# Designs tried in a protein design chat: VH-VL binders against Protein LST7 (LST7). Part 40

Target 1, 242 residues: Protein LST7 (LST7), of Saccharomyces cerevisiae (p53237)
Amino acid sequence: MSSTVISLAHFCDKHGPRIISVTQSAEKGTLGEELLVPDYPTESYCESCLLQFPEESTRSMRCFIEDVPFITTQYSSIRYQLLNSIIKRAFSEETMIYDNMPFIFFDDLRGLNLVIGFKLYDENARGNERRYCFILTVDSRSHDDSMKMLSEHWNFIIGGFDKMIAYIKNIHKSEFLGKNKTVENNLETLNNNAFIGSYLRANKSKFGRNLVSLTDDKFLFVRIHKWNSFLLHTVMNENKLP
Key: E = the ipSAE of ESMFold2; O = the ipSAE of ESMFold2 at other seeds; V2 = 0.75 times the mean of E and O plus 0.25 times the DockQ between their complexes.

## First folded at step 20 (VH-VL; framework fv_polzastobart)

Design aa5 (from z3 with heavy chain E56Y; at its last look DockQ between E and O 0.93; V2 from the best seeds 0.69)
Fold by ESMFold2, look of step 20:
Structure aa5 (fold): chain C 242 residues (1-242), chain A 119 residues (1-119), chain B 107 residues (1-107)
Amino acid sequence: as target 1 above (242 residues)
Amino acid sequence: QITLKESGPTLVKPTQTLTLTCTFSGFSLRTSGVSVSWIRQPPGKALEWLASIYWYDKTYNNPSLKSRLTVTKDTSKNQVVLTMTNMDPVDTATYYCARLTDYTYFDSWGQGTLVTVSS
Amino acid sequence: DIQMTQSPSSLSTSVGDRVTITCRASQGINSYLAWYQQKPGKAPKLLIYEASSLQSGVASRFSGSGSGTDFTFTISSLQPEDVATYFCQQFYSYPRTFGQGTKLEIK
């Protein structure tokens, strides 16, 4: 794992806190091939936990900024196991409020973490909402040095995450309003207790949904990859990181 | 500055195999979602997408021509090669190579090369 | 395959006129539609992407709108240099397909 990474994570109804994707850089002048994740069978993955690109055959995405490769991959517990503790702390009710307010914590193993959480309404999720966050992780055991580095980029990173979150929430809101007028009409039409009860039971079955489905944006993870790569490059380039 | 240029024969006989080379500069086929694609345009007619190739060697071919099309690349030379078998006069067209970006649309085009299929 | 149908097939108008060209997809394509300009003897040039977003360096008199199946391309005030063939292209799925084009001339 590079010394600075950006993660997208969610609270899966079935699995609890899970990382969807990790964006990181490789050395300038290389192709970053060591960071690519091989193509795995996806049948055992929960739909909501799966990284989806417009093509079904890859679990990694690569771009280059000033000859530095940036790789976004499907989460791999073998490769990223220390991030599991980070996301568990991030999704604790005592630490995240889900009001777009950033918060920071330091982990002895993974270093400094900047987290911004957000929620999307979904009647097919437990509690009718799905919880997500973006996490910047600076892997340093020096708390003071990590805080200094973060302080130099605070407004940039917060603004960057906020813009992507606002984008996601806006296209989700548009898609949700477009779909829900049929459901509202059906509920009014089925004004019989037996029909209403059976309709509501069938309509309230809980299942995982991918962010691509929630937003009806097949290019969503491409946009996230490019944006996170841009944010990460700016932070690393201005801080003279490798 | 991004450039693409098509090269190859301008006249082929029916049943022959057409081979066209796209030489490009200003980008490389190493980025996800970027493709070099082939599109043709018969005189006075609509554009028709033929094929796309990506850095990881995934290829998409127009299903109406699938058995006739092969697309390969040489990343060291920044070249993509279209091979189209069993040419017919109906295949007379201007052939373009173009850069497809982010799995979406074509943001840079070559000038095109007219290929005439005639005895 | 998603069929793209443009109207009209040709159009002759005067400098300063508003030009409107439509494109209809045979199924919903969200906003995954691009518009191109092709001048005689030249390669196509991207003008508009994702139905309504103007490509960098393209004049503001060009615009696009629509989603789903019905899309509109507009030139607010026709200029002499706008004589060209215009066409739409969907990028919702493979195969990528194009409209048949609209030939624009000045009368």
Scores: ipSAE 0.613, ipTM 0.790, lowest interface PAE 1.5, mean pLDDT 83
Fold by ESMFold2 at other seeds, look of step 20:
Structure aa5 (fold): chain C 242 residues (1-242), chain A 119 residues (1-119), chain B 107 residues (1-107)
Amino acid sequence: as target 1 above (242 residues)
Amino acid sequence: QITLKESGPTLVKPTQTLTLTCTFSGFSLRTSGVSVSWIRQPPGKALEWLASIYWYDKTYNNPSLKSRLTVTKDTSKNQVVLTMTNMDPVDTATYYCARLTDYTYFDSWGQGTLVTVSS
Amino acid sequence: DIQMTQSPSSLSTSVGDRVTITCRASQGINSYLAWYQQKPGKAPKLLIYEASSLQSGVASRFSGSGSGTDFTFTISSLQPEDVATYFCQQFYSYPRTFGQGTKLEIK
């Protein structure tokens, strides 16, 4: 059982800090069944908080790398309280500036955490932006051992998170520019002879949106799952580092 | 290396039931987004997807054939079985099993087995 | 069901020529389209995935483009070993559907 996990979290307009997904590993040679979560109804689930798979019939995603299972779920049944505590601190940290600058924190309750935050523009969010972060958590009570592991993998982990964040930002930018460019052009044409109040254009309906919708990528969470599984596998196996 | 191989009868009489087995290696039907699927191709005609089965208890059957198709798996033997009832001469085709990956496309195919339906 | 329509149904051309095959979906499928090559008596082989990404081990003369409903497959310089039937397949939804194929021959 690995003490290292990767989480994706956001600051929900309605719910505050919430985990969108967590990726964990189980022991080599097992199926990782203890990490699976039950199928649960999603009808009343917040759209922005929901981990959305291409197939709605299951709520857990699993892959194997060299016979090690990696599981991605909306929440960790074995680390639920820990991870909720971690994201509350991550989003309250004054030094998180959401521009791919990493920061770390450690304590006896939360272990060692490496956080990289980012933002996506969205007219339907408060302040027209949605805030996210990726978090690597080493669930260990030994500060020295955790810091040694982090220092040995620093460039790899940061580079890995940066690559996935860049991917998400890039496909979001493409989706946003295409969709909103057309809408803005149509609105400007419609308003050629009418009163234009500066405050009306900036205020859209506020509601939650899923990352799948923001990127128009049906397979986004599959990609995140596989990438996070790769990162975790590499960290657990030091002889695979460049 | 990923391999898939179809096995079963090559000649079936009209109204009989066809049972084909796909035996595969080099991957496990235990990974999300991975499926073993059945596709057929009548001689000189287009490919037609028949069914897909995943590691969880989810199958997708072509709705035009839904009442005739059953797909089951034996994960421990790396086998997937297609059962197709009430065979007709128009069902004469090469039957392939293939690996579907990441909920997307077919990246590995078996060699296929020709099934002829005639008296 | 999403219908995939290919054009042309057959094509005869010379070695070294540029080959273009079109696939049209009956509804928007984003970029969720794959291209396959099938030689006589053989199973299909994946060439292009997600409209434009080249599968590992596939020659660089093969390419794909398009999104939404209209997609194009191109062989930049036809080689003798490229004689085959080519077809597209959408993976936007179930049922997975294939184009009817384009049979490519050399004059």
Scores: ipSAE 0.622, ipTM 0.798, lowest interface PAE 1.5, mean pLDDT 85
ESMFold2 (binder alone), look of step 20: mean pLDDT 91; pTM 0.918

Design aa6 (from z3 with light chain Y92W; at its last look DockQ between E and O 0.95; V2 from the best seeds 0.75)
Fold by ESMFold2, look of step 20:
Structure aa6 (fold): chain C 242 residues (1-242), chain A 119 residues (1-119), chain B 107 residues (1-107)
Amino acid sequence: as target 1 above (242 residues)
Amino acid sequence: QITLKESGPTLVKPTQTLTLTCTFSGFSLRTSGVSVSWIRQPPGKALEWLASIYWEDKTYNNPSLKSRLTVTKDTSKNQVVLTMTNMDPVDTATYYCARLTDYTYFDSWGQGTLVTVSS
Amino acid sequence: DIQMTQSPSSLSTSVGDRVTITCRASQGINSYLAWYQQKPGKAPKLLIYEASSLQSGVASRFSGSGSGTDFTFTISSLQPEDVATYFCQQFWSYPRTFGQGTKLEIK
């Protein structure tokens, strides 16, 4: 039996590895209020790092599955340092290839972590791409318990992350192709690529874009919250002793 | 099994304050993106959204009614209360409470209550 | 505010006919549009959400399409029980706004 969480993180051009969202559960029958984060102003936050809810003033998302509360927030008040250490390790991993291939690491400090990285095109980003990952963290001191949970749920967890990543990539592709039809047609008529280079450089004049902007889906983080809550609930229920 | 029911006066004089109560069951205001909202419909006219209230102590009021609207909740009683000041005959309408889900659309509606403001 | 304009305002047609109702937003709303059916003396009923997704328990003869500013609601084969007023509603932004409605009647 272990504490599990799901994180979404990215590599910010200015801030390095940053957590965008964390989904955690609380005890069945409670409201999970200890996992809520206090109000904070967002005007000074980097847009690409910010968890953006449909209502700008909302800081936490909460849902219930079989009376178990699941909370999604920008950061975890109880696991802040642990998760920051985990994402620094994940984005520094030499073997992580941002192609949906899972990567696992374990140690006494960070617990067991399953990581899947992916990329999205963004003309406003360094190298015209943004790097992301989903991370399942089993915050348990028992290596055997963590490995048992992972082995029992491997295909479910990997499949769940793959489905959400595929969804994000698909709606990002649809938004990009729909909004860039004029640029695409213009690029096809050019002979020297000078316009492409200048256009891309001009668009990088602004700081990073939020995932909701990249996908044109203002409800994206609601969907991520509900999917991650479902994944967590499933692994927690099947992992409990009778 | 989700139900919503509007209750309150059906006849109000001009300048009076209208108070309507929505009593609901089958859910509670504890889930993000779920709201109990008020919508009205004048006879033969379009629906007009009035206000929404969420569990996060946040409310949204239709700016076209300015400060005439107040929405409060009593989570222990599963009730949401609409208060609308300075009623006028143009406010004659059927008033609905409805559940908004996922910050999106209204998936469950009360039967509505007709409020007539005499001229 | 985002204005929602429906066309036509009323429609009279025969059982079995295809019915088409349009809704236009004054600015882009992506696919964040719902369609409702309202029978006389009754509350609205959700039929279509997110422009084209059919609500559970709604007959398959109802459908929706469109994105951006232009949206279409279709009844593939009109049935007698479909006599009602139909509304679109945007959920792109506050205030939530509705179309003026299309009253559907059988000849």
Scores: ipSAE 0.676, ipTM 0.829, lowest interface PAE 1.3, mean pLDDT 84
Fold by ESMFold2 at other seeds, look of step 20:
Structure aa6 (fold): chain C 242 residues (1-242), chain A 119 residues (1-119), chain B 107 residues (1-107)
Amino acid sequence: as target 1 above (242 residues)
Amino acid sequence: QITLKESGPTLVKPTQTLTLTCTFSGFSLRTSGVSVSWIRQPPGKALEWLASIYWEDKTYNNPSLKSRLTVTKDTSKNQVVLTMTNMDPVDTATYYCARLTDYTYFDSWGQGTLVTVSS
Amino acid sequence: DIQMTQSPSSLSTSVGDRVTITCRASQGINSYLAWYQQKPGKAPKLLIYEASSLQSGVASRFSGSGSGTDFTFTISSLQPEDVATYFCQQFWSYPRTFGQGTKLEIK
């Protein structure tokens, strides 16, 4: 099975770094069943950490590109501890400034990792921001082979992550501005500049929010799954890159 | 090219069980968010969704029909089967099977089969 | 259970005219609405998805707009082959529900 994966992770206010989704491929011509995760109830899970599909009980999403299966789950069925250590390293990097600027790190244990971080405004989060990143992981023991792979796909991967991040930011900005433009709230905040501080103080309640809620896009993780599957398929099929 | 075709009886007596088979081609029921669904249309009336089945072991039935509906699949034959118990003349309708995509809308429909329920 | 109400229930216009059909949901459904065309004796055909996106192979004279609860379907210049019944359908939640349809005829 593939040693290259794409992850989406966030820094949870309560739990620290957590994976939201992992996209992996299986062998062409198979169904990828070894990568599937059984359905399980999630009512007690942290809302901000959950991978939410439109059908709430389903925990694995599968698609096929040129007969290659791609599976997206919240937890890697075969690499959970490796990926957990990778996201902890990614969020501890001092050079991550959540501005869509990519950075890399690598070692013999974690392989080569390309990381792009971004932020979304949320008044219910600490510091009014939620932090996320997309990570391409090349799990190869050869540093030279991994760097060759990355250099050949650099612009494609960065462009691909940038496009998804831009989509997420744009629909979040649209949803956020729509909520803040309710007639009563706009009139009150506009006419009471002294109450702007009071309004922010009254919204000190902190709780986790799912990315689906932040974007008001019920199908967001379907889109992420399909996009990450496309990106991963392209980098694994070198015949298709310029 | 995606095709779906309904097959089964066109005349059913009240209280009998209706069994319809949807045979499809051009896709397989293996992709998340893709379902083979059953929809009916009584003569001159609106469409009514009946049931959907996905590649997972998940099915959704219209609650207005309660436990009358069962949907099963045979992945090796590309078939989905609707079973509807205790048929009544009000169930007379054209029955369609259709492909639902990305958990959203129906992008491909069968030609439909008229099922008449009468004594 | 989300009720979908279409207006008008039937409509008769001339070739070349602009046609407008509306659909109202009983609660907010974001943009999760599709429009179908059903010609006499045929199965429905998807025209518009996600309120405003045109399905591949569908003529550009068909369009859709709206969000929340109020949606509009438009034929910019009616053609003879557009004689059909048109349905909206919400995909916000199960059960999937359809509007009662609008029968479009040419004078």
Scores: ipSAE 0.693, ipTM 0.837, lowest interface PAE 1.2, mean pLDDT 84
ESMFold2 (binder alone), look of step 20: mean pLDDT 92; pTM 0.933

## First folded at step 21 (VH-VL; framework fv_polzastobart)

Design bb1 (from z5 with light chain Y92W; at its last look DockQ between E and O 0.79; V2 from the best seeds 0.68)
Fold by ESMFold2, look of step 21:
Structure bb1 (fold): chain C 242 residues (1-242), chain A 119 residues (1-119), chain B 107 residues (1-107)
Amino acid sequence: as target 1 above (242 residues)
Amino acid sequence: QITLKESGPTLVKPTQTLTLTCTFSGFSLRTSGVAVSWIRQPPGKALEWLASIYWEDKTYNNPSLKSRLTVTKDTSKNQVVLTMTNMDPVDTATYYCARLQDYTYFDYWGQGTLVTVSS
Amino acid sequence: DIQMTQSPSSLSTSVGDRVTITCRASQGINSYLAWYQQKPGKAPKLLIYEASSLQSGVASRFSGSGSGTDFTFTISSLQPEDVATYFCQQFWSYPRTFGQGTKLEIK
C-alpha cells in the first residue's frame, strides 16, 4: 500500500522541525508520476533544510525495484500536511534521546510512526549539534494492522535505519577529523577542561549547513533515496494490505 | 544485457550539421542519475565529454561547444540523438555513446563511430 | 573546468612487473574518480570507480587508491593483455573531464 513512507527530518535552528526528504512508492508497472514534484525556486529554503540533488535542476529522485517505482522528494504533494504534523510530534516527543534508540507513537490523526533520532557535531549549529531523525510512517487507520506490520519488521526497519545513520556518522566523523585536527586535540583536552567547549561555541558563526556539506558527499541523498527505497520495498512485499 | 550502438554518417563536409543516433537496450531512461552521454576522441587524443541527457529531459552540454550541440531522446525507440552544427576538420573524431550511472561514471560504452570532416 | 593530469604519458615494462600510474586533479574531487582501459580501436572499459572500487568482471590485479587531488592506479602483475592506454576521469562536476592517458606497452 502507498500509505507507508520513510522521511528524513531535522530540527532547524531557525525554523524548528522541518522535513528534508520523503520516500514513497507508487503502483507496480507505473512510472509514479503523481508523486513527482515540479521545479520550484530554492532561494527561500535555508541551507540546512534543503534536499540537495547532484543536479541542481532536479527536484525528484526515482528508482525501480521489481517494477515498483520509489520517489524521493523534498515534500510529499499528497501527504504534505500529515508529514509536517508528524515531524512536529516527533521532535517534541519526550522519549527521543538522539542515541539511535527507536520510539513509536500512534493516533488517529498521524497514524503509526517509528522514529530514530541522531545528532551530528557542528560548530556552526546552536549548541554545536544538529538533530535529525528517520521516520517510518504507516498512514493506516487500522491500529492492529499497523502494529502487526511493525512487529513483523521491527528488527529489519531498525537495522536499516541504524545502518544508514552509522554511515552518515562515519563519513561525518571522517570529514570532521580531517578538517578539525586542532579541535580533536582540544576535545581530548576537553575531558580535562569543560570551558574549552564553551569557548568554541561562543567564537563560531551560526548558520545552516546541509548534510551534503557536513559529510562532503554530494551523492549522500542519492544513497539515502536508494536505501530507503529498498527498505520500503521489503516492508511492503511482506505485509501487503488488501 | 546492456548495449549501446552509434549510427550515422562517417563523412561530413565543413559547415554541415552532424546527426548521430545512439540506440540502446537492456535499460531505459527512467531512473534518476542514469543518462545517455556522448563522448568523442580525436585520433590519438584524449576523450572529451560532449553532452548528457537524463529521463527528466535535463541536458548538459560541454560549455566549449554549447551553442553547437543539441541532444534529444525518443524513449519509445530507446534512442538518443546528437546534433552538432557547423562541423570543422578539428571535429574529426570517434564518437561514442555511453551510459552514465548514478550521476557519476560511464559504465557501458558503444563501439564508437569515426566521423571524418573534410572537403 | 577540472583539469586531470596523468603521469607518466607512456610506460614500457615487463610481464609480471608492478605498474603504477598517477592522476592529479586541479582541485579537490573527494574520491569521485574512475579509471578506464582503452585498447587500440576499441571503446574505453571501466575498471575502477570511486577511486578504489573494482568494477564487476574486472581482474583483481587492478586496483586504485587516493582521494582529494592525487590518485594512483596499480596493476600488481602485468599481463600481456593489459597493453592499452589508461585514462582517469573525474565525476565531481560538469564538464566531466578525462586525463590525457598513459600508454602502457610491454618491453
Scores: ipSAE 0.678, ipTM 0.822, lowest interface PAE 1.2, mean pLDDT 85
Fold by ESMFold2 at other seeds, look of step 21:
Structure bb1 (fold): chain C 242 residues (1-242), chain A 119 residues (1-119), chain B 107 residues (1-107)
Amino acid sequence: as target 1 above (242 residues)
Amino acid sequence: QITLKESGPTLVKPTQTLTLTCTFSGFSLRTSGVAVSWIRQPPGKALEWLASIYWEDKTYNNPSLKSRLTVTKDTSKNQVVLTMTNMDPVDTATYYCARLQDYTYFDYWGQGTLVTVSS
Amino acid sequence: DIQMTQSPSSLSTSVGDRVTITCRASQGINSYLAWYQQKPGKAPKLLIYEASSLQSGVASRFSGSGSGTDFTFTISSLQPEDVATYFCQQFWSYPRTFGQGTKLEIK
């Protein structure tokens, strides 16, 4: 069982804070099968909250880095209640302003958490915005030990999250501008409060949308899985030189 | 080094069943989105994807040959087996096995085996 | 099924010339297209994935571009060793489908 995980979460218009995916490692040399979550019926889940892979209804992915399995699923069968507490705290923080600025919090209940929030424009979302965050969670040991580990890997972790967020924003921008020719080159302006307030009739068509739909990229969560596995492996690498 | 190698009969009579084995090394069929796939190429013709099999016991078959194709795997031997029923001279082709990566493209190919279907 | 249409079907040109091959998908496939080279008597070799990404170990004279339905493969300066058949393949959905190929020859 890993004490360090990477999560992707969002603020669902219907359900509030929800986890989309969790990436974690299993013991080196094993297949990590205890972390593979059985498939769940997809029609009983909110579209915007659902983790989707290119194969329909598949809910988990496994890869291997130096014989260590990394598994991404919508649920951590062991830590789901903890992760729900973490995302409720993350989306309630006054300092999270969805501008790619990282923040951290620590307490005895939730451990150490590094959070980077971001948002995507969507006229079908409440307030014309969908809000997301990536979270690195260290669920072990004392506050001082967790902070030391985080400070030693700060630039690597932040850089990694920034790269994935930039990728998501870029392909969302390309998909949005490809569908809406009259707003080319001003997506950042459309996220401005003044422009959002002028679309009252568009606000009547509110419904959940999956991140795959927002980017028109059915392979998006494959990329997220592989990138998060790489980040996690690097942070947890037992072969790091002294 | 990743390798794939096709083995099986090179001459088959019409109506018979073809069985080809792909033996691979340098990777295990254990990663999501990685599959072993069968692709054929009739002489001088385009490539045609036949089937793919993933570690999760998921298979995809070309719908144009769906009832004729069966793909199975033996993970302990690093082998994937293609069975194709009711062979016809039009099925004469070079048969390749290849590794599919990340649900996407074919990054490693076997050298192929020519299968001739004739009386 | 997504149909892949390549043009031209064959091409003969001189060493050093720029070669352009096109591939059109019957529906949008985003950037999920690969280009392969197949030399006579050999298995196919992956050159380009995701429309424009060069596979490791592939010469930089090969490139690709495009998205949606229209894609282009380019050899910036043709070399004698590039005599082969080139084909595209979509990996947006099953069934995986290939273009019919472009036979490239040196004059």
Scores: ipSAE 0.607, ipTM 0.816, lowest interface PAE 1.8, mean pLDDT 83
ESMFold2 (binder alone), look of step 21: mean pLDDT 93; pTM 0.941

